VHH binders against N-acetyl-D-glucosamine kinase (nagk). Designs and how they scored, part 2

Target 1, 319 residues: N-acetyl-D-glucosamine kinase (nagk), of Dictyostelium discoideum (Social amoeba) (q54pm7)
Amino acid sequence: MSKEIFIGIDGGGTKTSTVAVDSNGQELARHTSPCSNYHSVGEDLAKAAINEGIKYVIRKVKETITDDDNKEVTVGSICLGMSGVDREKDKLLVKSWVTELLGESINYSIHNDAIVALSSGTQGKLFGVVIICGTGCISLGFNREGVSGRSGGWGPLLGDYGSGYQIGYDILRHVLKAKDQVGPKTSLTQVLLEKLQLTKEEDLISWAYDPKTQSWQKFAQLSPLAFEQAQLGDEISNLILVDAANALYDLINSVIKKLGLDKEEKFPLVYTGGNIERKGILSDLLSKKIMENYPNAEILNTTCDPSMGAALLALNSKK
Short names: E, the ipSAE of ESMFold2; O, the ipSAE of OpenDDE; V2, 0.75 times the mean of E and O plus 0.25 times the DockQ between their complexes.

## First folded at step 1 (VHH)

Design a6 (framework vhh_5c3l_4)
Fold by ESMFold2-Fast, scan of step 1:
Structure a6 (fold): chain B 319 residues (1-319), chain A 125 residues (1-125)
Amino acid sequence: as target 1 above (319 residues)
Amino acid sequence: QVQLQESGGGLVQPGGSLRLSCAASGFTFSDYAMSWVRQAPGKGLEVVSDISSSGDSTTYADSVKGRFTISRDNAKNTLYLQMNSLKPEDTAVYYCARGETWEYDILTGYPEDYRGPGTQVTVSS
């Protein structure tokens, strides 16, 4: 008998993760390929990355079949969650790539990457709210009528308030305010300079404005300093995390109201991304504010990575 | 650019063993400390183990000390986690991460984009 598999793909900004599961949701194979955001890398490289992942997991599953007479693998459904895919034309383009490889006999679903992050906390159900807080931030959700809502996700330049980028930027800002004596002293000054191997605050100009090393991830990488110093009692670090929690709450609150989820008996609210997925000061501040305003929210962490969330969504589409 | 790929997860019975691998590319592996981090269903992230860039220094969470062994092969750009005497409490998604330490109540080290997508470990009879 042939082995039926369900494939999930997370096409993130830096890499593409592909996973195959069986009819019970058990992982059979996994692969990482390069970035598949075609706005960043172009269509040829994005298509190649997706095809690489699909071909790999199919081949890997075939290798585990013990029946020498039947090493057939059938793909029952595939779900792709992809950065840069939000409009219908983007979905049709990606569908054309996958259809070329696998044919038209299987179920396809193609979503923005935030959707599969939601499904990674809801066991593959498109209902509720997700808040993603990593390098950037976005809140997305679905109501029972299938209506979607979004707040944030404009990118760091246009405003990813509450993100790792914002936290990192705020660290730099407050260190320089302390240097200028327009803000209070902070322990962030010493630890920032140590982390960057700099001698004085003036050296931050060369570091921050270096066009050869310019990335939003560069600033987001500073965010752990605020968590560490807040735990040690630094008031400025606590202020930065309070501001981040308030910004993330505003995104979540917006999506809840747009979708009428405040009227639900219960709805899932999934936390994902490095800054809130870890239990700590930021997630505690955010959760307190959420529960005070929306006691009907069921705050969940993801139980799997986004590619597995996509695979479970693919599996659930067959029922 | 930074790519980390875990493998070796799966279903295992209590008392069994699994060996996780993490293939690294897009950076000079031998220059960075590495970590294994896990997340059990309904719980936050837990740092399992750290290893220095040379492999000479290792640390372990109290929950896994004596049962798990972290190691690395800098020639192959690969990080390993040998998991012995597995317990149902070890059921989690296991992540390979670039950085020294990821603490349960504080984010230290590298942001999420420097961790792998994770591999599921299920300990059940």
Scores: ipSAE 0.000, ipTM 0.152, lowest interface PAE 17.2, mean pLDDT 81

Design a7 (framework vhh_gefurulimab)
Fold by ESMFold2-Fast, scan of step 1:
Structure a7 (fold): chain B 319 residues (1-319), chain A 126 residues (1-126)
Amino acid sequence: as target 1 above (319 residues)
Amino acid sequence: EVQLVESGGGLVKPGGSLRLSCAASGFTFSDYGAAWFRQAPGKEREFVSAIYSGGSTTYADSVKGRFTISRDNAKNSLYLQMNSLRAEDTAVYYCAAEPYTWGDDEYSYLTDYDYWGQGTLVTVSS
């Protein structure tokens, strides 16, 4: 029997997840391949990872077909959620890889991974707002007319306001201000030095500028210190998290206003990323501020892997 | 200001050759990956070839073995050597460049930095 499948791909920074679903959204096959962010690994390795996943799930579905007359699998649609893919140039490049493998007869959609994160909280619907708060941060959304909007996501160097990177950077900044006596003392000084196994603030220069360990993630990994110290009553840690909550609210508010979602009876607002899902002052302040200004917002977490969100989006493109 | 300027297009007979050039200005070209795309009359834009900042290359199946992409970082230039041209290669050819953002977190790569040239017309006809 010929079976129509819908393929979703999550092209993350460390791995690529591919899933195939049937017309009812039921998972039929799944595969994990290496990183497909071509900004990180280059085009050859990224293309190979995508091709590996697609070929694998098609093969696995074919193995389950028992119809002697028609053991064919047809791909009805494919959706790729890719890290670093938001521009028309990027979408055309990735589309060319998939078109080369599968031909031009199927429906393709290629989105930034933030879009499939929204789909993961909305059962494959492109409606509402997502806020992603990890190493970086971005808010993206869609209204019922299919119009999209975004705020943030410029990368750490250009201002990921409210991100884990910015929280970590603010910790370093305030510790050094305290050292210079141009800012108030903070308990962050002791716990930062302990975490990094350093003896004095001057050692932070060597740590921060070490090219062998240079990543935005290492700064973001400091962010738990602000949560811990704020809970213990440190005023500077509290200020850092208040500033982060306000910055994230500004991104969300911007997207809501651009899309007219304030006029909806109800709209989903999907939280994703380690920092915003973390219990504490940041999430509490952000959610309180959102609900005070937008009581029609339904705050949700993701309920499935982003690759499943992409697959459901592919399926919905045929409905 | 960032600019990409294509040149080298023109009328050529089937089986002939052309070399397209793309001159980059306003940024450090060696830090960027670059690609050629084309758009035939009445059709969607399609990928042709790409070269990564480290020198790795990829080609669309339709041009593999006939086209060669190369770069000269000292001249801030990208090239496409087109051999054994066919009528189906008739299109406006576009140069594109992307800045590369390094990091472990995939969300740090979400950028609005994409650069396209104005295009150069290649017509393969008798």
Scores: ipSAE 0.000, ipTM 0.223, lowest interface PAE 12.6, mean pLDDT 81

Design a8 (framework vhh_ozoralizumab_d1)
Fold by ESMFold2-Fast, scan of step 1:
Structure a8 (fold): chain B 319 residues (1-319), chain A 127 residues (1-127)
Amino acid sequence: as target 1 above (319 residues)
Amino acid sequence: EVQLVESGGGLVQPGGSLRLSCAASGFTFSSYEMYWVRQAPGKGLEWVSEISSSGSTIKYPDSVKGRFTISRDNAKNTLYLQMNSLRPEDTAVYYCAKETSWYEDTGYYSGPLFDYRGQGTLVTVSS
């Protein structure tokens, strides 16, 4: 009989990762191709990148088959996690590329990156809650009936409370409050100026409003300073991280309530994003608050990359 | 607050016709592109039709082109799908969907989740 594989694709902003797994979830082949975000590179290049990955992993699996009478590979299911997917017609456009290559009967799914992040922590199951704390922040989840829920993810301009952006912004604000003598002194002042190679607080205007370097990421990159100074006993840094933990908790609490997960015997809660994946004050504060209110939450980190998370979703949807 | 309520599905013989309706509330209907999407048993989602906010731009895949007609009544906040010459392969749950918009995606793994608001309307084409 032919070898059955399950394919996961992570269509990120800079590259496309494709992985094939067997029925036990073991990785058989992997490939990196160029960017498949067609809003950035156009439809032709995006389609080519996805097709390249699929064709490559199928070919590589065929090369490992020792049964000369049957070297055929059957794709049982495919799942794509796409950066920037926000319209149903966009999802169906990508489906048309996949079905052109693999046939109309293929088990196909496409999800936003947040969903594959959840599956990366749950061994490919769409059940539980994920909280993502990177430049922005979002909480998303599924109940046992397949109903989804979401809170946050609006972007920094519209309010990303609890995000790396918010932490970085709060560092700037507290440094300026200390300068204005409307807030207490903080060790963040010295370390912020040192990190940015500035000599005085007034120089922060030129840095913050420079249109050539304007990005949400530049504010979020400041967030490690609050973690470092909080560990050294700075009260303002601790306050910033307490506020962040409270904001992230509010997103998680909203998703739990929307999905009725408070009534479950146990449910997974997956942490992802640099600010909460690493052990530290923020993750400790958040976890304490969660466990005080939801002792049935099982706090987990992601155990694999998003393309593997997508492949495990593909496997579990067919299996 | 956003609600989309589909109706008009049912059992029909091959070659028959059905008209689906979607009653929209909780948002400015006239400002959004609208879609009909279907999911056949054991299959993924399939785009069926789209219509611009003004109704001036309409598009269909080849599988339904010439048989299905999408239309909208912005005064009544209602989307329609007229389905003619129905085939067994048109059997599916039909969903009404509005354009989702994301102003800023500032984080890896941050983005809008597209959801169907109702249970859709089941269309069964069988004798």
Scores: ipSAE 0.000, ipTM 0.127, lowest interface PAE 11.1, mean pLDDT 82

Design a9 (framework vhh_8fcz_2; at its last look DockQ between E and O 0.01; V2 from the best seeds 0.00; counts 0 for: pae O 14.3 > 2, unsure alone 55.6 < 65, grease 28.5 > 24.2, placed apart)
Fold by ESMFold2-Fast, scan of step 1:
Structure a9 (fold): chain B 319 residues (1-319), chain A 128 residues (1-128)
Amino acid sequence: as target 1 above (319 residues)
Amino acid sequence: QVQLVESGGGLVQPGGSLRLSCAASGFTFSSYGMNWVRQPPGKGLEWVSGISWNSGSITYADSVEGRFTIIRDNDKKMVYLQMTSLKTEDTAVYYCTTDLEVYEYDWGSYSTEVFDYEGQGTQVTVSS
């Protein structure tokens, strides 16, 4: 008898993770290949990275089969959560790579990498809400009818309220407000200047506007300072995290209302991303606000990495 | 301010061993995953190995699996790459990087993985 496997792929910004699971969701093989974001590396390298991962996990599973009669492996379904894949044309392109390798009869699903984060907390089910809070932020979800909802994720120029970027930006703004005597003093001033190896607030202009080091990520990297200083009793740091929690709540609330999840007996709400997966002030403030308004929400953390979440989603898509 | 300082490279004969070190500063080391990547002469960057913040997840490129071991020490803010059975194709400049979540802003996509920073690198040369 051939062994049936289900494949999940997480195509991140620098690397691609591929996992194969059996019908019980047990991991059989895993592989990491280069970046598969074709906007960054081009179609040939992106396709090669996806094909490398798929071929590797199939080969590894075949090597574990001790049946003298049949060493065949069949792919029952594949799910890809990929950076740079949000438009329908992107999904069709990636589908063409998968069908070229595996044939037309394979069940496939291709999602933006944010979508598979939900399945990482729900044992592979697309039902409920996920809130992702890292450098950027997004909330998305699915109801029992299979209808999807989304709020946020527009990028920093158009608003990633509650994100690591926003927290980092707010640190800079409050330090400058303190300098101008428009706002109260904050311990963030000293620790920010120390972190950036600067001697005075005026030096922040050169740092912030340096065209050689421009990235949204450099601002988001400041966000841990607000968590650290809030823990030490800094009122401005606490204010920044309260504002972030309120912004994240607004995204979640929007998705709940769009999908009618307030009418469910219970629904999962999955927290993921560095700023809220890490237990602390932000997650506590957000959870308090959620439970006050939606006592039927079950707040969950992810129990596996995104590639495993994709694999479990692939497994559960088999009808 | 984020600083990653690689060391431990050098000239080694095929079949030899070498241990690379990466000293991290300027961020909360224990909260982020770490990776090793390399750039062979005349080629692009290739990912070698990754380790999660708590060492609960460790992965290797197919070309190095069984020969390399990634280790982290959160107390010392260090990540290491222990290399054995070195081959001439392992010749490259090796860099350590940290995992930070990033939003892909150009096309409205969210990425859960990115290498935020690379240091000066450390040269590994495998030759007879």
Scores: ipSAE 0.013, ipTM 0.286, lowest interface PAE 8.2, mean pLDDT 83
Fold by ESMFold2, look of step 2:
Structure a9 (fold): chain B 319 residues (1-319), chain A 128 residues (1-128)
Amino acid sequence: as target 1 above (319 residues)
Amino acid sequence: QVQLVESGGGLVQPGGSLRLSCAASGFTFSSYGMNWVRQPPGKGLEWVSGISWNSGSITYADSVEGRFTIIRDNDKKMVYLQMTSLKTEDTAVYYCTTDLEVYEYDWGSYSTEVFDYEGQGTQVTVSS
């Protein structure tokens, strides 16, 4: 009998991850190839990166088959979560590349949205809500009818409350307010100056506006200071994290209501992103508020990487 | 908390051997693949070797294949890198990483990030 596999692809902004699983969801092979966002690298390179991963995992699975008469590998289904795939024409283009390689009769799922993040916590189900909290933050979700919802993700200029950027910016804001005596003193002042190797608050201007280091990520990198100082009892750090938790809750609440998930007997809520995926003060504050308002939410962390999440979705769509 | 702690580095002469260790905690170690990466002086990170959760798939960068061996012990939550026939070009800070990738959002792009657990790494210096 030929070996049937299910393929998941996570096409991020810098690389493409491809995973093959068997019918039990067990990983058989994986590969990393270059970026496949065709708006960034062009169609030829994006197509090549996707096909490199598919060909590689098929070859690797074939090499593990010990039955000489049954060395064939069949792809049962494939799921692609791709950066730069937003519109129906983008999906059709990517589908054309993959059907050229695998044929038209295979079950395909092609998406741009962060479906793989949700799938990484739900064992391959497009149902429930994910909150992603890293440098920026966004909430996404799906109901049982396949309707999707989104909240947040508008960036720092328009406001990205709850994000690592905003937490870092709020640290700076409160330290300067304390310096100006228009806000309370905070232990953040000392640890911020130590981290940045500065001696006084006035030096923050040259750090923040240094044209050589302008990025929103440099502000997000300050966010651990709020977690650390809140654990040590700093009230301003605690308030920053409470405000972040409330903002994350508002994003999640909007998606739940848009999708009618409050009426489900149970729905998954997946936490991911560096600020909330682990148990800590921000995730605890958020989880408390979620459970007070939605006891039917099942709060989950991811249990596998995004390409495996896509592979599990591919597996589930065949069954 | 997720923690990866590297050790076993040191100063050796060309042709020498070292064994690096990585102690893991705070996640289900036996469910994820593990890697070694290194940062040579003044250069970016480069991938060295990877091992699947059950040791069924082991891979090496071309520059180290035949000289380095990656080993894992799921009972002890340890990953090792046995290095032999060391060259001056192997001088670097060595880090272990896990295949647990955190899905991140950075305005206008969704990305997969290796969890940046900034342990200290372990310095390997091959000279003279």
Scores: ipSAE 0.012, ipTM 0.396, lowest interface PAE 8.2, mean pLDDT 83
Fold by OpenDDE, look of step 2:
Structure a9 (fold): chain B 319 residues (1-319), chain A 128 residues (1-128)
Amino acid sequence: as target 1 above (319 residues)
Amino acid sequence: QVQLVESGGGLVQPGGSLRLSCAASGFTFSSYGMNWVRQPPGKGLEWVSGISWNSGSITYADSVEGRFTIIRDNDKKMVYLQMTSLKTEDTAVYYCTTDLEVYEYDWGSYSTEVFDYEGQGTQVTVSS
């Protein structure tokens, strides 16, 4: 008898995670392969990364089959959560990779990584809302009717309010306001300069506008300073985090309203991302606001990684 | 609409005391830090004191440290500035400000404008 497996893939910006699960949702095999974002690494390398993961988990599952005479594995379904696969063209490309490897009859789904994140909190159910807060931020969700909604995700320049980037950016702004004496002093000044190995606030200009180090991540990397200083009682840091929480709430609120989840029925609200997945000031602030406005929201953390979330989606698609 | 209304200003002799009040409305008061700023005659705005949303952090300008005390009441949506040992150099219009930043999404221009909110101010004059 062929062993049926379900495969989940999380294709992120830096790595690809592939997981195979059985019909009960139990993990059978896992593999990490290189980046599968073809915008970053090209089509060939992206395809290779996806193939590597799939082949690996299939192979590993086969190895566990004790019946030497019938080591057959069947892929029941595969779900790919891919970053940057929002366009139909991109989906078709990824589909072609999967069908080439697994056949044209393969049951597959391709989703945005945020959807997979939701699944990670809901155990494979596409219902509820997710807020992702990392370098960027985005909220999306599904209602019972299968309608999807999205807010945010416009990128740092266009509007990742509440994100790590925004927090980092706000740190810089407030530090410079303090320098100009147009804003209050903050303990962020010293720790920021220390972190960046700068001696004076004026040097922040060169740092921020350095053509050699232009990235949004460099700003997001500063975000921990706000958390740390807020814990120490820095007012400006607290302000930054309050602003962030409010921004995140607005995104969530937008999605809730779009989907009509502002009813009596309970719905899951999944927190994910480095800034809110753990209990902290930002998550607490956000949660308070959510509970005040939407008592029917059930705030959840992710219980599995995105690749597992994808795998569970794959599993549920056949159920 | 965010509203801040300052009161409690007046004329006082050097060494005297005043208590300023700021009534806040139109936003979730308990979620934002509050500040006092002042504008001396012929000078620009200067920051005086700040208090975080939960009063966990309080800061003062060096010039007022030890003499002024900022207090907030989240239930009443009030922030206060107790001023003692007043000096002539404390003469200014005092404003209450919130750390609330409202991002207005102009969907048409995708421009984010950040607005600082302040009241009309209350005059404090310290003179012999």
Scores: ipSAE 0.000, ipTM 0.203, lowest interface PAE 14.3, mean pLDDT 87
ESMFold2 (binder alone), look of step 2: mean pLDDT 74; pTM 0.748

Design b1 (framework vhh_ozoralizumab_d1)
Fold by ESMFold2-Fast, scan of step 1:
Structure b1 (fold): chain B 319 residues (1-319), chain A 126 residues (1-126)
Amino acid sequence: as target 1 above (319 residues)
Amino acid sequence: EVQLVESGGGLVQPGGSLRLSCAASGFTFSSYAMYWVRQAPGKGLEWVSEISGSGGSTKYPDSVKGRFTISRDNAKNTLYLQMNSLRPEDTAVYYCARETYVEYSGSTYTVYFDYRGQGTLVTVSS
């Protein structure tokens, strides 16, 4: 018996996740390969990572077929969600890799990673708004006419306000302001130094400016400290999270207005990324502000990872 | 709705053992790597153990390696931590956590715990 599969790919900065599902959306096989962001690793390594995932899941599904006379697998559709794939030239490049491997007769869709994140909360529907809050932040959405809208996502250096980077950076700023006595004391000082295994605030210079360990993710990794200390009553930590919630709200508000979703009876608003999926002060503050201004928003979390969201988009493209 | 509920903590003497459990719901459990993390009094969160979605790969920091064992039952949507040869420094609130990997337009990847439960207290004291 020939088995038809639908493939979803999430091309992240650290890894590439590939999943194959059947016609009912049930997972059949999954694989993790290296980074496929070609802006980071180059074209050859990115292409190899995508090919590795596709070949693996096809092989694994083929291994589960018990019909000795017909161990064939057919790919009905494939959807790729990839970082840095927001221009037509980028989409055409990735499409060329996939068509080289699978042939031109397979249905293809290629989206940036924010689109598959939306799909992960909407069971494969491209309608509504997603807010992604991790190292950076972005809001993206679609209206019923298929028009897309975006706010943010310029990268931490160019102003991902409300992001994990911004929260982490604000922790550093407030700790140093407390040291200089230009700001209030905060429990963030002790927990920051303990986390980084430093003795005093002056040691933060060597940590922050080390070019060999420099990354925006390094600062974003500090963000859990603000959540923890806010829960323990630290006023500065609460202020950092209030500022983050306000910044994230501004991105969401912009996308809602651009797409006319304020006029919908109801629309989904999907939260993703560790800082807002995590139940706590930031998600509570953000949700309160959203519901006060847009009571027609249905706030959702993702129910699957982005590669599954991509696979469901691939499946729905054939329905 | 994603939920994680920890249980199994309590008071135990040094050298004793405890088994922690985490009941997961609202997501496809076998598709996600799971973690145990802890917070000792006056300290930050510390990673304690990691297990892959299939259960085929586990990782531990040196502080617990050889004493703690993480495992999962994907049919029951349950994560476990077997803790042996407990020490006073293992005293902490233990949290079950799910992680996700996301990458955003114009930014680098991020790995954070999507969810953590309320935790379960482990006290190691004579």
Scores: ipSAE 0.000, ipTM 0.147, lowest interface PAE 12.3, mean pLDDT 81

Design b2 (framework vhh_8fcz_2)
Fold by ESMFold2-Fast, scan of step 1:
Structure b2 (fold): chain B 319 residues (1-319), chain A 126 residues (1-126)
Amino acid sequence: as target 1 above (319 residues)
Amino acid sequence: QVQLVESGGGLVQPGGSLRLSCAASGFTFSDYWMNWVRQPPGKGLEWVSGINSGGSSTTYADSVEGRFTIIRDNDKKMVYLQMTSLKTEDTAVYYCAKVEYTYTDSGTYEYEFDYEGQGTQVTVSS
């Protein structure tokens, strides 16, 4: 009898994380390898990163086996959470790498970041709601019938109200309103100009409209300023975070209603993304509004990293 | 043509320090995240550290956190890796990598490597 393991992979971004768990969900081995988004690093390096992780955790588990009669490891299931694999052709390409290494009969799944994030807060259960608040924002969920629901996630250009992008944009907007005397003064003016190494508000035009620096991430990277200044008592910064909390609530409320989760005795609501995972004004405002309307919501942070969330999905797919 | 030229590697004893440099040309340096990636002898590429376009945010691999510091100077178009408390496991060719953003299924942006440096050898041995 071989030892059965379940593998989760968190791919994309700057690195790839691979973890192996046993049938009880206990971590047996973990490895970090380079970026596996093949759109960015090419197929050879992406495939090598995924193969490195898989081979490492299998080898590491074999080293822990004390049964002298059987040192074999069987992979019962594998789940990948990947960025840049949103089309069927991309999913089939990654599947071809995994099946080349582990065989055609491997129980394989691949999911986007939001599904894996939900799993990371629910111990591998696809039930409840996740709200992701990073550069963009999206709410996604599942009911007990396996029906999915989504709100938001249209990208910064087409929306993403409540996101880091929108918070950053609102900082710029309110700084310019203060300059024009259309809105009240804010401490955001001084700290924004200092962060961007600009001397005056008019320079924001060149910064914002520069086609060489047209990145939604550059706007989102401003969002910490609103948190810092709100803590110091800036009313405009507090207003920006109140507006963000209201926008995030609308996304969550939409998913709850679509899925009938308001009728559950309890349902998990998982917070992920830097802007709401950090303790502070935004998460407090959002949680207050959620609990006032849905006292049956169980607000959770992710309890493990995305690779473990993927591993628990792999485990649950076998069960 | 995008060009990244790494330097500053060498032979150092365990516990020692080195500062790696990367000179960038052929693109608007201040627009991009910059990363350090390494390749140990006989192994694949391993991500080491990243720094955002303005220098206000840094990330590190678990194996180097607390020992390495990534810094950039946009005026000079340089990115640096200050390495302290070096271990034999840090022996590798170190590469500088420009990063592009990608939009994910979850409606968020993540950065991905665009690796084009020539590398600089770091050997940690006595």
Scores: ipSAE 0.000, ipTM 0.142, lowest interface PAE 14.7, mean pLDDT 81

